# Designs tried in a protein design chat: miniprotein binders against q96jn8r1131to1294. Part 29

Target 1, 164 residues: q96jn8r1131to1294
Amino acid sequence: TLEFLENHGKNILLSNGNRTATRVASYNQGIVVINQPLVPQLLVQVRIDFLNRQWTSSLVLGVITCAPERLNFPASACALKRAAWLLRGRGVFHNGLKICEKFGPNLDTCPEGTILGLRLDSSGGLHLHVNGVDQGVAVPDVPQPCHALVDLYGQCEQVTIVNP

## First folded at step 16 (miniprotein)

Design g24
Fold by ESMFold2, fold request of step 19:
Structure g24 (fold): chain B 164 residues (1-164), chain A 83 residues (1-83)
Amino acid sequence: as target 1 above (164 residues)
Amino acid sequence: SKEEELFKRAEELAKKALYLLEQGDYWRAAYLYLLAAELALEAGNPELAFEYARKAIELAKKSGNEFILKWAEELLEKIKEEL
């Protein structure tokens, strides 16, 4: 089954059979990675469980291609400068470089209960799904294997892996 | 060899970029041409890298994607240093 890896950000507590991640301190150190790489056409989803609106920015969602089990994570996903494709706010980023200004909804305004999904298509395109609805291709080619990453940043204090 | 692997991957990306171009997806095609250019440069083929980067610039301009355009122009200047 899909679970968050035990290798995660320092401020994360895993629960619910490692399917729920909670940031228990500060605003950062909240990176989690799902334990299996994305498989083409397999939808991987997390639900936003808990937000603290005192912060302005919220979670980051994306993929990395480095093996995550022993990776030393930075304080926030935006510091990932290699092998990373990230969705932040409405922007799409590759290795710290913005490559698209507007894609999908603004993650900084997604309410509690929003279900966010990632899916590779057969051509290696990375799709975002929001509440089950395909938002299209964020990034047209992501090497495999790649691993789903969530950074419980700022507002986002808890997410849970859910089945589609 | 490492160089052959990099070159093969660059060609794969360029083929995907051409497909996206045929579908009218200019910024994503430009993005893939830029990745191909980086790999060609790493493979020691700055002439091919230059070709891919120039194509990326053309397509970024057509799409109006200023972020890809800035990246493409910076990469082109780096490639020129190795020509």
Scores: ipSAE 0.526, ipTM 0.828, lowest interface PAE 1.9, mean pLDDT 92
Fold by OpenDDE base, fold request of step 19:
Structure g24 (fold): chain B 164 residues (1-164), chain A 83 residues (1-83)
Amino acid sequence: as target 1 above (164 residues)
Amino acid sequence: SKEEELFKRAEELAKKALYLLEQGDYWRAAYLYLLAAELALEAGNPELAFEYARKAIELAKKSGNEFILKWAEELLEKIKEEL
């Protein structure tokens, strides 16, 4: 069963069998990692449950290849400079460096109820799914094993892992 | 050996890059060549790294991807130091 790991950002409260993550304070310190590593054709999805429009930026999605149980989480995913591939806004980032500026829908403007998914294809390409629709390859090659990461940042105050 | 594994990985990425290039996916191909260049350099093959980096630059320009271009050009300068 897909769950968020107990090792998470300081402002995160897990519930619903660790399938729901809620940021209960401030605007940051909200990183969570899904327990099972991504394997080809496994679609991992989270639903945006609650947004706080006080903030401009929203959640960050991505994957990490370091051991998540040992990760000392920074205040935001944007501070990850190694072993990290991130999607924020419409940008794709590798170790903090932007590699694409206009990919897929703008994550900062996704409304509540939006279901965001990550999937590795058979070649190791990382796909973004939005409401079940494959948006294409965000990153053409990601090392395995890797784990899906969600940063409940800014607007995004709660997400829940959902089944496809 | 470590170098052999790095070299093998670099070739795999370059092969994937070539496939993407054939599909007309320039910026993703550029990105993979860029990664291949980094691995080739780490593997102790600056000549191969140079070739991959040049390809990354070329494809970054074709795709209009300034981010990959900047990264690849910076890497190219590092590679030149080891040629």
Scores: ipSAE 0.878, ipTM 0.940, lowest interface PAE 0.5, mean pLDDT 96
Fold by ESMFold2, fold request of step 19:
Structure g24 (fold): chain B 164 residues (1-164), chain A 83 residues (1-83)
Amino acid sequence: as target 1 above (164 residues)
Amino acid sequence: SKEEELFKRAEELAKKALYLLEQGDYWRAAYLYLLAAELALEAGNPELAFEYARKAIELAKKSGNEFILKWAEELLEKIKEEL
């Protein structure tokens, strides 16, 4: 069963059998990680439950290849400098460096109810899904094992793991 | 042994980059050549790293990806220091 890992950002409260993550303070310290690595054919999906439109930026989605159980997370995912691939706004980032300006939709404008998914293809490519629709390969090669990460940043105050 | 593992990984990335290039996916191919160049340099093969970085630059230009291009050009200058 997919759950958010107990090791998470300090402003996160887990609920609903650790399938719901809520950022209960500030705009950051909201990193959560799925408790199982991605494998081909596994689609990890989260639904955006609650947004606070007072902020301009919203959640960050991606993967890390470091073992997440005892990792010290930074205040925001954008500060991850190694072993991290992130989707932020419309950009794709590797270890904090932008590698693509426009991939998929702008995450900063996704409304409440949007279901966002991550999966690996058989070649190690990382795919983004939006409301069940494959947006294509965001990152062409991600080493395994890798772990799906959500940063409940800015606008995004709650997400829930949902079945595909 | 560590160098052999890095070299093998660089070759694997370069093979994937060539496949993507053949599919017309220039920025993703450039990205993988860039990673292959970094690994080849770390493996102590600056001549191979130079070859991969040159390919990354060419393909980044073709795709208009200014971010990969800047990264690849900076890496090429670092590789030249070890030639």
Scores: ipSAE 0.632, ipTM 0.866, lowest interface PAE 1.6, mean pLDDT 93
Fold by OpenDDE base, look of step 17:
Structure g24 (fold): chain B 164 residues (1-164), chain A 83 residues (1-83)
Amino acid sequence: as target 1 above (164 residues)
Amino acid sequence: SKEEELFKRAEELAKKALYLLEQGDYWRAAYLYLLAAELALEAGNPELAFEYARKAIELAKKSGNEFILKWAEELLEKIKEEL
């Protein structure tokens, strides 16, 4: 069963069998990691449950290849400078460096109810899914094992892991 | 050895890059060559790193991806220091 790890950002409260993450304070410290590593063809999806429109930015999606259970989470995913591939807005980042500016829909403007997914293909390419639609390869190669990461940042205050 | 593993990984990425290039996917190919260059350099093969970095630069330009271009150019300068 897919769940968020107990090791998470300081402002996160887990519920619903650790399938729901809620940021209960401030606008940051909201990183969560899904327990099972991404394996080829495994689609991991989260639904945006609640947005707080007082902020401008929203959630960050991505994967990490470091051991998530031992990770000392920074206040935001953008501070991850190693072993991290992130999707923020329409940008794709590797270890904090932008490698693509215009990929897929703008994550900062996804409304509540949007279902976002990550999937590795057989070649190790990381795909973004939006409401069940494959947006293409965000990152053409990600080392394995890797874990899906969600940063409940800014507007995004709650997400829930959902089954495909 | 570790270097051998890095070298093999670099070659794998380069092969993937070549495939993407053949599909017309320039920026992703550029990115993979960039990664291959980094691994080759770490493996102690600056000559191969140089080759991959140059390819990354070329493809970054073709794709109009300034981010990978800048990254690859910076890496190229680092590689040159070890040649």
Scores: ipSAE 0.877, ipTM 0.939, lowest interface PAE 0.5, mean pLDDT 96
Fold by OpenDDE base, fold request of step 19:
Structure g24 (fold): chain B 164 residues (1-164), chain A 83 residues (1-83)
Amino acid sequence: as target 1 above (164 residues)
Amino acid sequence: SKEEELFKRAEELAKKALYLLEQGDYWRAAYLYLLAAELALEAGNPELAFEYARKAIELAKKSGNEFILKWAEELLEKIKEEL
């Protein structure tokens, strides 16, 4: 079963069998990683449960290829400078560097209830899903094994892993 | 060896890039050539890295992707130092 790892950001509280992550303080320190590696054809999805409109930026979604159990998480996913591919707003980032500015819908404006998914295709391309709709290939090549990462940042205060 | 593995990986990425190029996907192809260039350089083959980086720059321009373009141009300068 898909769960968030116990190794997570300092402001995260896990619940619901580690399927729900809640950021309980500040606006950052909210990184969580899903336990099972993202293998081809596996669709991993999270639902945005609660948003705090005090902030403008929202959650960051992506994958990492380093060992998640040993990772010392920075305050935000944007500070990851190695082994990281991230989606923020409409941008795609690799190791902190932007590689695309206009991909898919704006993650900063996704409302509560939005279901966001990640999936690797047979060629190693990373796909973004929004409410069950494939938005296309965000990153054409991601090394395996990799793990899905969610940064509960700014607006995003709670997410839950949901099954397809 | 590590260098041999890096070289093989670079070639794989370049092949994928070529496929994407044939599909008209320019910025993703550019990105893969960029990665291939970095790996080729790390593998000790600056000549091959140079070729891949140039392809990345070309395709970045075609796609209008200034981010990959900037990255590839910076890498190209680094490669030139080792030629």
Scores: ipSAE 0.880, ipTM 0.941, lowest interface PAE 0.5, mean pLDDT 96
Fold by ESMFold2, fold request of step 19:
Structure g24 (fold): chain B 164 residues (1-164), chain A 83 residues (1-83)
Amino acid sequence: as target 1 above (164 residues)
Amino acid sequence: SKEEELFKRAEELAKKALYLLEQGDYWRAAYLYLLAAELALEAGNPELAFEYARKAIELAKKSGNEFILKWAEELLEKIKEEL
């Protein structure tokens, strides 16, 4: 089954059979990675469980193609400069470079209870799902294998992997 | 070899970019041509890289995507140094 890898940000506590990740300190060091690589039939979904509105930015979603088991994660996903595609706020980023200004909803304003999903299509396109609704192709080609990544950044203090 | 794999990947991206272009998806096509240009340059084929980067610039302009345009223009200057 899907679970978060034991290799994660330093401020993360895993629980619920490694399906729940909680950031227990500060605003960063909250990167978690899903244990199985994405394949076209796999929809990885997380629910936003707890937010702290004191912060202005919230979670970042994305994928990485580097092997995640031994990767040294930076303090924030936005510092990933290789092999990373990220959705943050309303933007799409590749290796720290913005490639699209507005895609899907603003992640910084998603409320608790929002279910966010990532999947690849048969052409390698990365799709975002929001509460079961496909938002379309965020990134038109992501190499395989890749793993879904969540950065429990700023507002976001807890997410849980949920079934489709 | 590494160069052969980079070249094949660049061609795959360019084919996908052409498909997206034919569907009118200009910024995503531009993005894929730009990635193909980078791979072609890394594979030691600056002429192919130039062709892909020029296409990326054209399509970024059509889409109004200033971020991809800036990246593509910078890459084109880098490619010219290797021609």
Scores: ipSAE 0.504, ipTM 0.817, lowest interface PAE 2.1, mean pLDDT 92

Design g30
Fold by OpenDDE base, look of step 18:
Structure g30 (fold): chain B 164 residues (1-164), chain A 83 residues (1-83)
Amino acid sequence: as target 1 above (164 residues)
Amino acid sequence: SKEEELFKRAEELAKKALWLLEEGDYWRAAYLYLLAAELALEAGNPELAFEYARKAIELAKKSGNEFILKWAEDLLEKIKEEL
């Protein structure tokens, strides 16, 4: 069963069998990591449950290759400078450095109810899915094992892991 | 050894990049060559790193990806210091 790990950002409250993450304070400190590593053909999806419109930015999606249970989470995923591949807005980032400016839909403008997914293909390419639609390869190669990461940042105050 | 592992990984990425290049995917190929260059440099092979970095720059230009271009150019300068 896919769940968020107990090791998470300090403003996160887990519920629903650790399948729902809620940021209960401020606009940051909201990083969560999914327990099972991404393996080829496994589609991991989260649904945006609630947005707080007082902020402008929204959630960050990505993967990390460091051990998530031992990770000391920074205030935001953007501060991860190693072993991290992130999708923010329409940008793709590796270890904090932008590698692509215009990829897929703008994550900052996804409405509540949007289902976002990550999947590794057989070649190790990381795909973004939006409402079940494959948006293409965001990162052509990600080392394995890696874990899906969600940063409940800014507007995004709650997400839930959903099955495909 | 770790050096050998890094070298092997660099070659794997370069092969993958070549495949992407054949598919016309320039920026992703550039990115992989960039990574390969970094690994080759870490593996103690600045000559190979130089080769991969130059390829990354070439493909970044073809794709119009300024981000990878800047990254690769910065890396190239670092590599030159070790040649």
Scores: ipSAE 0.871, ipTM 0.936, lowest interface PAE 0.5, mean pLDDT 96
Fold by ESMFold2, look of step 18:
Structure g30 (fold): chain B 164 residues (1-164), chain A 83 residues (1-83)
Amino acid sequence: as target 1 above (164 residues)
Amino acid sequence: SKEEELFKRAEELAKKALWLLEEGDYWRAAYLYLLAAELALEAGNPELAFEYARKAIELAKKSGNEFILKWAEDLLEKIKEEL
């Protein structure tokens, strides 16, 4: 089954066969990456397990196309300036630039229990799924191979990989 | 060569952008034209980069996407320095 990669943010503790990621300190240093690249038949899903609502911002989702096993992750996903496509709040970002103001739900308000999914379509379009419902194409033409990334930022203190 | 690979990729993006434009998806088409423009510029073809960036500006305006428009305008100014 899908697992979080052993190379991750310094404040992450992996558990449950590396399928659960917990941020155990601070508000950042919480980047995790799924160990399998996305292909059209693969839907990667995580469940939000625990939120600390004292923060205003929450998790970031996205993909990276650079090889993740030896990558030196920054403190926060927003510092990824190359080979990155991110969903934050309702915004879509590419290499640090906002390219869409509103797509899908506001990730900063998703409650515990929300299941968030990422997949590529056959044309390289990146899709967001929310509780099993396809939200459409966030950004077209993401190159393969790419890996799904979650930044357990701010509110988000724990996520678990779940099967579709 | 690297330049030939970049140019082929830019053409692929521009073709996909045209397909999105025909479907009425203006901001995503503009986004792909901007990626194509960046690759064309990196490939040493600033004239083609200029053409793609101008198209991206047109489509960004049509879509009302202020973020794509700003990026497109900034890129066009950078390309003009190399014409």
Scores: ipSAE 0.608, ipTM 0.851, lowest interface PAE 1.6, mean pLDDT 92

## First folded at step 17 (miniprotein)

Design U95
Fold by ESMFold2, look of step 18:
Structure U95 (fold): chain B 164 residues (1-164), chain A 93 residues (1-93)
Amino acid sequence: as target 1 above (164 residues)
Amino acid sequence: SDAFRLFFEARRIIERGGDPEEALKKAKEAFELFIKEGNLEFAAFTAIMIVELLKKLGKDPEEIKKWIEIAIELAEKAGNKWLIELARKLEKE
């Protein structure tokens, strides 16, 4: 079954058979990674369970292509300078550099209960889903294998893996 | 869930410098629900939060000691090394 890896940000406490990630301190150190690599038929979905509107920025979604089990995560996903493609706000980032100014909805405004999904298409394109609706290709050719990543940043205090 | 709603309500009170008695009430309610749900990780973490609130309120040292023992027991049952370290740190203080 899909779970968050035990190797995660320092402020995360996993629960619910490692399917729920909660940031229990501060505003960062909240990176989690899904235990199985993406394949075209796999849709990885997380529900936003709890937000703290005190912060203006919210979660980051994305993929990493390096082995996640021993990776030393930085304080936030935006500091990943290798093997990372990230969706932050409306922007798309590759290895810390913004490569697209606007894609899909603004992640900083997604409310509690929003279900966010990541999948690869047959061409290696990375798709974002929002409440079951495909938002299109964010990144056209992601190398495989890759793993889905969530950074419980700022507003985002809890997410849960849900089945499609 | 109701357990997490109460947990975050207690956390919000603590963060805004609100009434620690209100936070303690919420945390104890969350703890009971986490136990009922079998969420050992958050039962342990909430017990740690309860200890910190009891210390802030100047409560009976024997009550504080009992909650420290609860936190350690639950952290060990959860098998979570970070929680065990946090809970045992409470014994030293």
Scores: ipSAE 0.783, ipTM 0.909, lowest interface PAE 0.9, mean pLDDT 92
Fold by OpenDDE base, look of step 18:
Structure U95 (fold): chain B 164 residues (1-164), chain A 93 residues (1-93)
Amino acid sequence: as target 1 above (164 residues)
Amino acid sequence: SDAFRLFFEARRIIERGGDPEEALKKAKEAFELFIKEGNLEFAAFTAIMIVELLKKLGKDPEEIKKWIEIAIELAEKAGNKWLIELARKLEKE
């Protein structure tokens, strides 16, 4: 069963069998990691449940290749400088550096109810899914094992893991 | 859920320095719904928030004590160490 790990950002409260992550304070310290590593053809999806539009930025979605159970989470995913591939806004980032300027929809403008998914293909390509639609390869070659990461940042106050 | 909507509304009122009485009302409503939904984690956390609001408002110590006890009980039932710690701190304040 897919669920968020107990090791998470300081402002996160897990509920619903650890399938729902809620940022209960401030605008940051909201990183969560899904327990099972991504394997080819496994689609991992989260639904944006609640947004606070007072902020300009929203959730960050991506993967990490380090051991998530031992990770000391920074205040935001943007501060991850190793073993991290992240989708923020319309950009793709690797270890804090932008490697793609424009990819898929703008995550900062996704409304509540949007379902975001990550999937590895057989070649190690990381795909983004939006409401069940494959947006293409965001990262062409991701090391394995890797874990899906969600940063409940800014606008994003709650997400829930959903089954495909 | 409606419970979460009320919860976030209460939180936003607090964060922007709004009327704590309004926040309290919404928090109590959220609490009831969380209980009905069986969401022990957020029932507990909302109870903690209620305690903080009651203290801020200078409400009756007996009511505050009641809600502290509720918060602790629910946190323990939820089995969430973080919540338990937060709830227990309320007794020391």
Scores: ipSAE 0.855, ipTM 0.934, lowest interface PAE 0.6, mean pLDDT 95

